# Designs tried in a protein design chat: VH-VL binders against Riboflavin kinase. Part 10

Target 1, 134 residues: Riboflavin kinase, of Devosia riboflavina (a0a087m355)
Amino acid sequence: MGIRLSGCVIHGDKRGRKLGFPTANLSIAPGVELPPDGVYSCIVWLPGQTTHHGATASVGNNPTFDDVKERRVEIYIHDFDGTLYGHELNICLLTRLRDMRRFSGLDDLTGQTERDVAQSRAMLAHHALTGLLP
Below, E stands for the ipSAE of ESMFold2; O stands for the ipSAE of OpenDDE; V2 stands for 0.75 times the mean of E and O plus 0.25 times the DockQ between their complexes.

## First folded at step 4 (VH-VL)

Design kb08 (from k04 with heavy chain G31D G102D, light chain S32R Y99W; framework fv_roconkibart; at its last look DockQ between E and O 0.06; V2 from the best seeds 0.00; counts 0 for: placed apart)
Fold by OpenDDE, look of step 5:
Structure kb08 (fold): chain C 134 residues (1-134), chain A 121 residues (1-121), chain B 112 residues (1-112)
Amino acid sequence: as target 1 above (134 residues)
Amino acid sequence: QVQLVQSGAEVKKPGASVKVSCKASGYTFTDYYMNWMRQAPGQGLEWMGWINPDSGGTTYADKFQGRVTFTLDTSISTAYMELSRLRSDDTAVYYCARDLGDDYEGYFDYWGQGTLVTVSS
Amino acid sequence: DVVMTQSPLSLPVTLGQPASISCRSSQSLLHRSGYNYLHWYLQKPGQSPQLLIYLGSNRASGVPDRFSGSGSGTDFTLKISRVEAEDVGVYYCMQALQWPYTFGQGTKLEIK
């Protein structure tokens, strides 16, 4: 269940960071099919660990400043405060929570992000209880 | 190719209103906030406010509150700026500019060519 | 309102030489995310402004690497390692952390 992805953590995306949430931006290899743009609940395996962490992922395009045509995957890893730059991460996108949207300000952004994370946590908890986690 | 094309120069008398258009192309109009700035002759840039083409929500600088109105025609990807009760110090080049990103960004990657509005008796 | 102060206001530069423009804000532009909501624009003669640097230190698409932005909090600097003729124009810093967005006075870069 879910969509498995792998990518190296890179710099460049600002979406989660602007909200005050530390995020990891994954460089996804060209040709890898990504799900529709949106926010997802997901799990992530940190380097050297067999256990997964819960996360909230954003999938979308950012073709404006970089010549990179690849769609971006940005993940906010729950209950994690480490640095992962240069590391390859494996993730699994589970449930699509919402579409990408515009916001009316920082409060709107922050509020929605908090809701996203809460919903993500709830979905992950549900998956854990039902044995649907990969 | 992203383009913002504004309407032509305007000459108005004091007390009149002016409506400047900004037609967007080359991107999804509703995905980016549209900001408006102006620049008096030989002066710097002044931010007037923005409109969210997706929701129609607006934010105006206090200086222009009650005198400026941002509107949309999404069917033709066009934003409008109307400034009323014009006075001589409203003489300026008015710019529309696209706000980059799908959230609160605050930097403008594409600008219109500008519209000169001259207010004189 | 956040006051943006640029210096110098006039910047004559010899071709091939470096240039530096300072921008100071009356309030910190550092967001809790760690990003500074300070952007740089260039307005070439007779043209519309164009984005140079966003969020303090990121070059916009198509901007040569001879342009760089640095600084944090209230003090920011735009640097040009080797000024070229096409760099002539007025440079503006702008803060976008607080409403209204406010610009510096502009720095006019000219070739000596």
Scores: ipSAE 0.253, ipTM 0.748, lowest interface PAE 1.7, mean pLDDT 91
Fold by ESMFold2-Fast, scan of step 4:
Structure kb08 (fold): chain C 134 residues (1-134), chain A 121 residues (1-121), chain B 112 residues (1-112)
Amino acid sequence: as target 1 above (134 residues)
Amino acid sequence: QVQLVQSGAEVKKPGASVKVSCKASGYTFTDYYMNWMRQAPGQGLEWMGWINPDSGGTTYADKFQGRVTFTLDTSISTAYMELSRLRSDDTAVYYCARDLGDDYEGYFDYWGQGTLVTVSS
Amino acid sequence: DVVMTQSPLSLPVTLGQPASISCRSSQSLLHRSGYNYLHWYLQKPGQSPQLLIYLGSNRASGVPDRFSGSGSGTDFTLKISRVEAEDVGVYYCMQALQWPYTFGQGTKLEIK
């Protein structure tokens, strides 16, 4: 499934950096339909660029002021090291890799993230080979 | 100035529940994880869990799973810890603390003043 | 759970002299990122704990340079180069690599 989203990076561009997986937290407009919670292979268009970058995205819940549950998107952009705070990103969620899960510590978290990123890279390579990537 | 202000001392009977509040000020409440710890009289510190104020996501230490609930009221920058089915060995000072770390790193730069909960018959 | 062991548990020290506290973990706290997820806190009498050292050796904001942290893996040390009266309290090490986070038993530093 190819689900296109747009959002402004609000915070979290420091998150994951010490672990080797810096992430960006996207502010998605209210009412936008999101896929089920989980981890996704993803592509991202950075500001001012026409080419895409591979990414791994986490989709989950985010509470609101009015007790209405909102869902959030965090992304790790592959092979990218920079700040995106305040910038608008366009993304496309391509393949759901797994459900959200609990972790037992930082080693468990980073080990799973490494596997997620490896699987995301493999899925993106497969999509490129079969002509599904733009 | 960053400040965490907790609710006042409580005296409870065994079997009751207690709900402690922690009101944050001086920073963006949703930017930092909130952790809860306790300390029995004359004893060391024990971690209870955390809540992510941005997502509402929680992690509880297994010892407290099923008895503790962390909740939020983001409109007033307040976190809550509710502990149920109280026992006398739950008598402790309960602390909230802000995690300065980017990734569940557990270095708590600001702590609440503590709330003494006494459980006795 | 990761077991944290501090030594000594009681540390009487003469004002102006150095002090040293050991903290050992039951498993390595060195993450693949190169960081040790070991932090030091001080709880002064009647007060909440305060952060002294984070990620093994980084001094927290406002903490005097007479405090230093060292070590890696399973063996860590907190040093005070010259003890002052305001240093009295209980020192705790804490590991944050595994969940639950766990604390050492605490080391009570007193002026003798």
Scores: ipSAE 0.557, ipTM 0.821, lowest interface PAE 1.5, mean pLDDT 87
Fold by ESMFold2, look of step 5:
Structure kb08 (fold): chain C 134 residues (1-134), chain A 121 residues (1-121), chain B 112 residues (1-112)
Amino acid sequence: as target 1 above (134 residues)
Amino acid sequence: QVQLVQSGAEVKKPGASVKVSCKASGYTFTDYYMNWMRQAPGQGLEWMGWINPDSGGTTYADKFQGRVTFTLDTSISTAYMELSRLRSDDTAVYYCARDLGDDYEGYFDYWGQGTLVTVSS
Amino acid sequence: DVVMTQSPLSLPVTLGQPASISCRSSQSLLHRSGYNYLHWYLQKPGQSPQLLIYLGSNRASGVPDRFSGSGSGTDFTLKISRVEAEDVGVYYCMQALQWPYTFGQGTKLEIK
């Protein structure tokens, strides 16, 4: 089920914290092919856990005002408030919610993020995810 | 201690290019966006854009699009701003500044000392 | 682009007296998080700008208590309760809610 990825967190809990959506930036091993760019509903296993958490992932170029040279994976873990820097995460990308887009400012960015998270939660509630393991 | 040290003053002719450096120390360079501003003599401040030192991603204010380029050398924690096709109204002090917020939130807690670029025939 | 309008542009003040600087934005700077994305900077003569107030009302580290920021939405005020000689310089407001960031024209504070 879904697209499995793993990586170490290199930018931890401070990205997006003031905006209400702290994200983790994953360091993906060289040579690993990423799925198509977009925003995904996903699940994540925290270090040492077999119970998953819901999450919303951004794959590809930075979806803000920025343009980037290389593709990135950034994860917002739903209902999680902790420090993951330096830890390895296992994730499973499930549903591609939308394409990447540019934003005109923080209102635009956070409004879209709220909609993405709501859609991610809704999609996760519909899937039979019981018993999935890392 | 956080410090941003910029390259020295430059005198250029119209049509030339200038490249200003901004060397960061005292913090993790890739954790904070680097912004560039300018200030013409006796005038106010103008934002030129930012660069994300982690991804290399850049954003330029529309006024400068096509004439300005931001680059990095992360091995020496240094950001660069290059402005091409210089005109006399590009005469200004150019500043780099670190964004303290959660990236691109615009409260600049540390600024470089400024680099005067003079464009004259 | 968001237009930031400061008043007055020139502010002569007697030492020890209060000072007040207005900053108006062409659109609301109040974010859904409850923060106003409006910052204040002071540029002392011959120096780089320094952060005074962030997110409308928060004093930056090391900024004296006599500086205060207030306001919300489109109208913001920086107050100095008792002006000191070291407060001379140009004060700028800046909005950071919309991209590109934009500054006010500056208010030059002078001791008269």
Scores: ipSAE 0.475, ipTM 0.798, lowest interface PAE 1.9, mean pLDDT 86
ESMFold2 (binder alone), look of step 5: mean pLDDT 93; pTM 0.949

Design kb09 (from k04 with heavy chain G31D T58K Y104W, light chain H31Y; framework fv_roconkibart)
Fold by ESMFold2-Fast, scan of step 4:
Structure kb09 (fold): chain C 134 residues (1-134), chain A 121 residues (1-121), chain B 112 residues (1-112)
Amino acid sequence: as target 1 above (134 residues)
Amino acid sequence: QVQLVQSGAEVKKPGASVKVSCKASGYTFTDYYMNWMRQAPGQGLEWMGWINPDSGGKTYADKFQGRVTFTLDTSISTAYMELSRLRSDDTAVYYCARDLGGDWEGYFDYWGQGTLVTVSS
Amino acid sequence: DVVMTQSPLSLPVTLGQPASISCRSSQSLLYSSGYNYLHWYLQKPGQSPQLLIYLGSNRASGVPDRFSGSGSGTDFTLKISRVEAEDVGVYYCMQALQYPYTFGQGTKLEIK
């Protein structure tokens, strides 16, 4: 089920760190088809692990950069503290939560991020995810 | 030593475009957002937007949307601001500035020296 | 847009005396993180602005301890405990909570 992607964590936007939602930016191999732009409920496998973690993913433009044409994948791993730069992550995008949109400032972005994460957590709670492997 | 060096003064006619450069040195160009501001002679500061040199992401203030374009040349650590369809009230000193905040704090620790753009007939 | 209002517009001060500048925002700048997204800059004559105070009360690197920022929500103050000649210039507050980021109109500090 879902859309499987893998990529190396690279440096990216630091705004999530202060908002309490630090994200990992994934470098996806050339030629890999990305799903439609949007925010997704997601699971992620950390390096060397067979158990997954809940996550919220954004695919496409940075939320406040609607004029950017380069697409990217950013992952907020739920309840995870640490740095993953240079490591490869395996992910599975499960449910598309919403389209990407422009934000009017910090409180609009943070409020939406809080709603996205809450919705992602709720969606993941309803899926049978036991036994899925990277 | 961190330094932001901007291109020289420009004189333009109404309706023309201007492209201001901002060359960074003394730090990793892709680690900090670049903001653009302007200041009309004798007036206060006005924010125009920002660009993230790492992702290419950018945000324009609505007042300038459709007339301003931010671009990068990461191979030479340079950011550009192009403003089109110039009017006399676009006469100002234009600044680039590095965002130390990293997150959405938006505080600028290093500024370019400024580029005076004069729009007159 | 968030409107930033500074007072006074002109501030003549005697060397060695304290100075105080007020900044008011049309909306609260206090975020749920506990930070106030308000910053102070000084623009000396003929120069680019320089950062003095960030996130309400934190002194920027190299800024003397005679400068302090205080306040929360909509009312903020920049204080100079003992004005020196090099402090002459225009002081600006800026909010970074909402787009567009907006500046106050500026306060010109002059030595009497």
Scores: ipSAE 0.005, ipTM 0.577, lowest interface PAE 10.8, mean pLDDT 83

Design kb10 (from k04 with heavy chain S55T G101D G102S, light chain L97R; framework fv_roconkibart)
Fold by ESMFold2-Fast, scan of step 4:
Structure kb10 (fold): chain C 134 residues (1-134), chain A 121 residues (1-121), chain B 112 residues (1-112)
Amino acid sequence: as target 1 above (134 residues)
Amino acid sequence: QVQLVQSGAEVKKPGASVKVSCKASGYTFTGYYMNWMRQAPGQGLEWMGWINPDTGGTTYADKFQGRVTFTLDTSISTAYMELSRLRSDDTAVYYCARDLDSDYEGYFDYWGQGTLVTVSS
Amino acid sequence: DVVMTQSPLSLPVTLGQPASISCRSSQSLLHSSGYNYLHWYLQKPGQSPQLLIYLGSNRASGVPDRFSGSGSGTDFTLKISRVEAEDVGVYYCMQARQYPYTFGQGTKLEIK
C-alpha cells in the first residue's frame, strides 16, 4: 500500500527544527512522479534498518536559486533525534491528511504542525492495530 | 551574493503617497518573506509588516493598516511599499529586509540600504 | 504589544575591554519549541542594521565569536568579550514571538 519513494537527505529547511519538528529534506530522482501537494502520514526506513519509523511528510513546491520551482518531500520522523544528511531514506506515503495552506503567523503554523503530527500518529497507530501497516 | 537595492530619496507634501521599491538579487525571490521597517531621524526601528513573494500574502502592523500596501513584481524580483496620506511624522528612513528562513521566523539577514522619505509642508 | 527594554542606553567602553547589554521583554519570548524568539542587530553609523544573533544565542554568518547572546524567557544579554573599533554603533534587540514585531530602544556603544 501507499506510495513508495527513495531519496537522499539534502540540506533543507531548518524551520521545522526551530519549531520543534526537525525535517529531512529529500532529493527525489528526476522523473519520479510525486503525489498531489499535501501533508501525509508516512513511514520511513533509516539506512541499514529493516524496521520502520512513523513520520509526517509534506509534499510541496520549493523554490530553487534561479527561480525554477521543484517539488520537494520533507519528512518529520516521529521520536527520532539524529543526523541523516547525505543518507538515503526509503519512505512510504500512506494517507493524505490535508491540503497545503497559508498560515497567518508563527502560532498558526506551529498549531497546525502539532495537529498534523497528532493526526499522523493516530492514523499510524490505527493501521498497526488493524494489521494494515506495511 | 544576496543584495537588496532600494529606490532613491523622496520629498513629499502632507497628504501625498510614496512608493518605495526594493529589488532583490542573488537568491530565489519567492523563497523568502520580505519585511519592511522604518526609522525616524535619531529614533529606533519600527516594524511595518511583511509580504510573502510566493503568494502575495501580507501582514501589516495595526498602526499602518489602511495606509500601507505591499506589492510585488516577481518578473523583476522587486517588492514595493506604498504609504498613503503622509504626515510629517512619517519622515523616516524606510528599509526592506529578507527573513532569514523561508517561512517567517522574524530575523533579517539582509537589509536594503534604506530610503529617506521626507514629509514637509 | 510586547515592550522591549534595553539597558544601558549609552555604553562608553575602552578598546579591548568587555561590554554587556541587557534586553528585557514584557512577555515571555520562549516558544513551546524551546526557542527564544529574540534577535540582536547592530546599526553602524550611516549604515543599515545587520543581524548579529538570532534565536537568543546563534551567531549570524560572518559574526565574530567575540559576540555572544544568552538568556531565556524575558531576560537576555548580548556580550562582546573584547570591544574593537568596528563595534561602534547602536545595538537593538527585537522580539519575533508576537505581532507586531517590536524593537528595544537601542544601546549606543562608543569608544571612550
Scores: ipSAE 0.006, ipTM 0.585, lowest interface PAE 9.5, mean pLDDT 83

Design kb11 (from k04 with heavy chain D54E T58K G102E, light chain S32K; framework fv_roconkibart)
Fold by ESMFold2-Fast, scan of step 4:
Order: C-alpha cells, then structure tokens, then sequence
Structure kb11 (fold): chain C 134 residues (1-134), chain A 121 residues (1-121), chain B 112 residues (1-112)
C-alpha cells in the first residue's frame, strides 16, 4: 500500500527550521517515477530503526534554466529533532492531501503547513487504528 | 567575496520593455533566494518580488503582476528582471539582493550596485 | 498592504550622542515561531542599502555593537548608542511577514 521510495538526505534538515517545520530533502535514484506534485501523508523509517515515524511529504517539480529538470521530495518528520544529512531514508507515501499552491506570505505558508501536518497526523492515526499501515 | 553585479543604466521610451541583469559571485547561486527592489529618485524603497534560483519558483508583488518577469541563467549565476509596458513613473534605480534567510525570510545581506532605468519620451 | 511608519523622518544628531528611530507597523509582525519579521537597513549617500538588524534584534555580520534593535508586534526601535560620522544616511525599516514586503518611508540621520 502506498508508494515506497528511498533516498539520501541532501540538505541536512535546515529548510523550514525557523518556521517550526524542519524538512529533509531526499535525493531519489534516477529512473524512479514520482507521484503527482502535491502534499502527502507519509511514514518514514529512520536509519537503524524497524518502526516507522509519521511524516508529511511535499513532492514538487524543480526545473532549472540550464534545461535540467529534477523533482524533489521534502519530508517533515513528526516529532523528530535531529540531523539526517547523508543518511538513507525509506518512506511510504500514503495519501495525497492536496495540490501544490501559491502563498500570499509567510503566515499563509505557515498556516497551510500547520493544516497539512494536522491532516497528515489525523490520517496516520486513522490508519493506525484501522490496522491499515504498511 | 560575495558580490552582485548589475547591468548598466538604460534609457527607454514609454511602452518599451527593459531587462536588468544581476550576476552573482562568491557563493553558491542556488543556495539563496534573489529579491528585486526599486527606488524612484529621491524616494523610498519598493519590493517587486523574489525568485528561487534552485527551483525557478517566484513571487511577484501584486502591483507588478503581469508586467514583471523574473528569469535565471544558472550556468552564469545570473538573475534577470524584465519590466514591460514602461511608464514614466517606472523611472527608478532597480536593485537585486540576496535573501540571507533559509526560507525566504526577507532580510537581504548583499545588494547589487543598482541599475538606473530612465523612462522618457 | 502592511503600512510601515517611521519617526522621525529627519534626525539631526550631535557626534557622540545617542540616536533613536521608531518604526510602527499597521499589522503585527510577530510570527507564530516567536520571530518578528522586521528588519533595518542603512542607505549611505550614493550607495546601495546595507543590512543592519534582522528579525527585530539580531545584528548583521560586521555591524558595530553600538547598533541595537528592539520591540515586538507593531512597535520597533533602532538605537545607536553613540553616533559616528559614518552613520550618516537614510535608515529604513522593512516588514517581511506579508506580501508585498513593505518599507518605512525612511529616516535621514544627519550631523548637526
């Protein structure tokens, strides 16, 4: 169930730190097909762990002017406070929560991120209660 | 040393377009958002928008939406600001500036030297 | 748009004396993270603006400790403990919480 991906953390949990939502950017192997752009409820397996952690993932296009195109996966791991730079993460994208959208400012972005994380937490709790987690 | 070098002064007629360049050096170009501002002669500063050199994502101030376009040439670490349908009140010094903040937090630690754009008939 | 209002607009100061500039916003600049998205810049004559203070009270790299920023929400102050000749220029506050980012009208500091 869900879309399983693995990738190496390439940005060391720096982005989003001051907003209260530090994210890990994953480098996904070439040739792996990513799902449509959007925000997803997600679970992640940290290095050396057999249990999963809840997470909220953003999948988006990252085109460059030099004609190189790369789609990125950014993950906010719920209730995790540590560094993962250079580590391999295994993840499973479970439910697409919403499309990507533009924001009117930092408050709009923060408010939407809070709603995304809350929705992701609720979805994951529901999956746990119904026994449907991978 | 971190440096942002802008293109030279331009004189344009009303209705024309102008394209200002901002060449970055001394840092990883894709690591920081680039903002654009302008300042009419003897007046204060006005924000135009930002572009993310890593993704090409961008935000324009509503006042300029539909008239301004931000673009990049990552191969030469250069950002561009093109303003179309110029009016005499677009006469200003235009600045690019690097956003020091990790999440486009809007504090600009390095600025270009400015490009004077004069719109006159 | 968030309106930024500075006072005074003209600030004549004697060398070695303290100076204070007020900046008020029409909306709170305090984000849920606890940071105030208010920054201060100095534009010396004929030069580009330079960053002095970011996120309300943090001194930018290379900025002398005689500069300090304080305040929260809608009311902010930039203080210079002892004015030097090199401090002449126009000071701007700027909010970066809401689009469009907006600047105050500027405070011209001059030596009397």
Amino acid sequence: as target 1 above (134 residues)
Amino acid sequence: QVQLVQSGAEVKKPGASVKVSCKASGYTFTGYYMNWMRQAPGQGLEWMGWINPESGGKTYADKFQGRVTFTLDTSISTAYMELSRLRSDDTAVYYCARDLGEDYEGYFDYWGQGTLVTVSS
Amino acid sequence: DVVMTQSPLSLPVTLGQPASISCRSSQSLLHKSGYNYLHWYLQKPGQSPQLLIYLGSNRASGVPDRFSGSGSGTDFTLKISRVEAEDVGVYYCMQALQYPYTFGQGTKLEIK
Scores: ipSAE 0.103, ipTM 0.702, lowest interface PAE 5.8, mean pLDDT 85

Design kb12 (from k04 with light chain L30V H31Y Y35N N36T L55K G56V A60F A96G L97T Q98H Y99W; framework fv_roconkibart)
Fold by ESMFold2-Fast, scan of step 4:
Structure kb12 (fold): chain C 134 residues (1-134), chain A 121 residues (1-121), chain B 112 residues (1-112)
Amino acid sequence: as target 1 above (134 residues)
Amino acid sequence: QVQLVQSGAEVKKPGASVKVSCKASGYTFTGYYMNWMRQAPGQGLEWMGWINPDSGGTTYADKFQGRVTFTLDTSISTAYMELSRLRSDDTAVYYCARDLGGDYEGYFDYWGQGTLVTVSS
Amino acid sequence: DVVMTQSPLSLPVTLGQPASISCRSSQSLVYSSGNTYLHWYLQKPGQSPQLLIYKVSNRFSGVPDRFSGSGSGTDFTLKISRVEAEDVGVYYCMQGTHWPYTFGQGTKLEIK
């Protein structure tokens, strides 16, 4: 069910925090297959927990100096307030909500993020996800 | 053909307000964010905030929050920056500038010529 | 706020010689999209700033190929391969990755 990934939380982009949607940025191992860039409904397991939490994930590749793409997954964990730097998260990407796109400014970005999170919450509410393990 | 034309120099007393205009031409006004910057004499550039001409939404840098207001008159493709409770350290050249492509990367492809605001004390 | 530090602040150059300006950010400028929003502007004496280079290495329309930008993460360079008289002015780097947008303190390029 869905696409399973794991990664270590590294320092994330501050823009999410400014918009009221703080994100955890995951460093994914170079050899691991990453799904297409986009925004996904997602569930996440916090360190040491067997119970999952709802989340909204942004998947993209970051170019490096040698034209090697670093794999990046940003996760907004629903109703979670805290820092997970240095910890490994297990996640499951469930539904691709949309492609990545250009924004016409901060208000456009904020409005789209609000819609993404609302849609992610709605998708997760319609699926039987109890009993899944990391 | 893209052009941003700003209003002329202003001299104000401490405590007054100033309103600077920026008239756009040569492109679809509502398609691009408008940013405001200032530069004190002999100093570097400081970002003040932006306005989205499509929605009227604004974002202000924390330093200016509560003293600056960005507004629009879409019918004449003009953006305005009003700064209140002026102090001598508000003496600066104020610039408007367009975001290239209307995205949030914050690079400014065309700038107004600047408006010098002098606060006399 | 992200602090942008330029070096040198004063750059006297002989006409026809190369020039190089460094810009360092206090945080990575790589956005979640994979793009790096570091831009370079030139302010000629008595004029408004003008865009030279956007997103690290892309020359803006009309900018001569003697200007080039490079770098990644937190360290960036603007290079002029052969300085001409019209290149005199103050060069600013700027980051658009993190809100609020911030500029470097400027590098004044002067002819010797």
Scores: ipSAE 0.000, ipTM 0.519, lowest interface PAE 13.7, mean pLDDT 81

Design kb13 (from k04 with heavy chain G102D, light chain L30V H31Y S32R Y35N N36T L55K G56V A60F A96G L97T Q98H; framework fv_roconkibart)
Fold by ESMFold2-Fast, scan of step 4:
Structure kb13 (fold): chain C 134 residues (1-134), chain A 121 residues (1-121), chain B 112 residues (1-112)
Amino acid sequence: as target 1 above (134 residues)
Amino acid sequence: QVQLVQSGAEVKKPGASVKVSCKASGYTFTGYYMNWMRQAPGQGLEWMGWINPDSGGTTYADKFQGRVTFTLDTSISTAYMELSRLRSDDTAVYYCARDLGDDYEGYFDYWGQGTLVTVSS
Amino acid sequence: DVVMTQSPLSLPVTLGQPASISCRSSQSLVYRSGNTYLHWYLQKPGQSPQLLIYKVSNRFSGVPDRFSGSGSGTDFTLKISRVEAEDVGVYYCMQGTHYPYTFGQGTKLEIK
């Protein structure tokens, strides 16, 4: 029932902000096994909160930006506005939505990101309705 | 020529469910989000949510979440809106509309003709 | 939810005269992209709503140039320079910036 990860939010390239989807980059401890590269529906527990928030996670390199080669876990937290740098987040990856892919440009990437977030929202609503949320 | 054709009027008892169809033609069905709205007789418009025909992903307005379900049959370019546990205040004309905007921010260019759903005991 | 407030709610106009409708949002409609997702629709009697103006000031295809939109942030205006008989109906502003999308309560334009 989902893959639980935790990590400290670190400063990254801030590319999600430039694309209109600010993301939190997580520093995952060395040796922790990451799931396959892909886009996931996800829930996040914010610092000091007991309730979860919906999110969309990407695991792997950003394939559109050739200068970013490290595997990363990036989280777009739905309906959240604020700063999380230096805070620890707990997350649960629930459903793998798609494989990572290379995009032909920023417009292609932005359009797909919008679809990913929409699908993530739908899967989270489905999980809530079917009793599968942790 | 873009056209959205909806199913005909329905009369339901409180507690029943209704399923309204919206058949698209004149464009690539999977290329545009489909939104659903309703309008109580003599009143204003209320947004219910959208479905992405490419992924099947949905977003529901909180007021309707848990009672409304959007589905697709892409083989016939048709979207469906099912509203359950009907109340008398669900009496309204229900509309589908194509979203010409990008995925999250939107505006609706073409609308179906509307389906009147009457809920009465 | 973002509340959209229109005024007036009833707008009797003499044929050939100008008309103006105001729309105010309870919060800014400027999106992360820098665009403002405020749109105007007309619903003629017995018909579905039809798009008139999108993103504040852009006329939709086929819409006469006597219709114009303006505004920024939270205050927006739809103007008709010369009202014609086919303009009768209910005008709605809509915001597409924040979920859930919301509409104004509507302005009924009637010929006096």
Scores: ipSAE 0.000, ipTM 0.500, lowest interface PAE 13.8, mean pLDDT 81

Design kb14 (from k04 with heavy chain T59K G101Y, light chain S32R; framework fv_roconkibart)
Fold by ESMFold2-Fast, scan of step 4:
Structure kb14 (fold): chain C 134 residues (1-134), chain A 121 residues (1-121), chain B 112 residues (1-112)
Amino acid sequence: as target 1 above (134 residues)
Amino acid sequence: QVQLVQSGAEVKKPGASVKVSCKASGYTFTGYYMNWMRQAPGQGLEWMGWINPDSGGTKYADKFQGRVTFTLDTSISTAYMELSRLRSDDTAVYYCARDLYGDYEGYFDYWGQGTLVTVSS
Amino acid sequence: DVVMTQSPLSLPVTLGQPASISCRSSQSLLHRSGYNYLHWYLQKPGQSPQLLIYLGSNRASGVPDRFSGSGSGTDFTLKISRVEAEDVGVYYCMQALQYPYTFGQGTKLEIK
């Protein structure tokens, strides 16, 4: 069920940190098929753990050396405060919450991020996630 | 209130280097990419590159690769653009500008006032 | 490099009349996310450029609703429904889909 990905944490999203939602940017293996751009409810396994944590993921564009925007996966792990640089995370993208959208500025982005995280939390509360392993 | 304040006009000889500063205020400096552009007298705008104030990572337009260097002093919320081996055709107004979205969407909501750099013998 | 072509390059207009500026890109600016990475700026005489429209059609903060952007892919239009004296300046389109980011030549709007 869902879309399972793993990746090494290489960078946090600046917007997430600014809004009080620090994110981990995942380096996904070349050739792995990503879902459509958007915001997703997600679960994450921290290194060495078999219990999952709720998360909100964004899949979207990122500038590259190739003059083409690469798609990136950024994760806000709910109720987690810490540094995960260099660690490999296992994740499962569960429900697409919305399309990527345009923002009129920081306030608009902040309000939408708060709504995204709230919706992600609500969706995760209704899934049968017991017993899922990384 | 968001402001980007640049250093004053410079006159340089060919072969010299120039370092233009851009001091940010009114927002979290590390939250937004800083872009650099230039405009030769009577001509259009040309993009030079960006710096990520959080990581120090940079992207340079190929035309300027090897001659331009972007740096930061985060303690004073200031970005710098240094252009070396100056030629007369580097005479231009140089601008810094903030990338609006929070992470590099490539549209610039606030611009510095510009710094005229004149290269003459 | 993505080539941005504006027309007209000179646009004399009577106060209160509409104005329209076209911008064409040498390749599609529509990203798979659904966004067109095309932005519009105004540079008033002696001033820094200011953002008018971003991602094709979104008005920047503080920009009057008489300004609108439209288009997708390779063809974009900036419209001013009723030109005011403060609108004088050079208008630039810019693509931000590929590096290097590139600007059009500029369209100089003048009151006649």
Scores: ipSAE 0.006, ipTM 0.557, lowest interface PAE 10.0, mean pLDDT 82

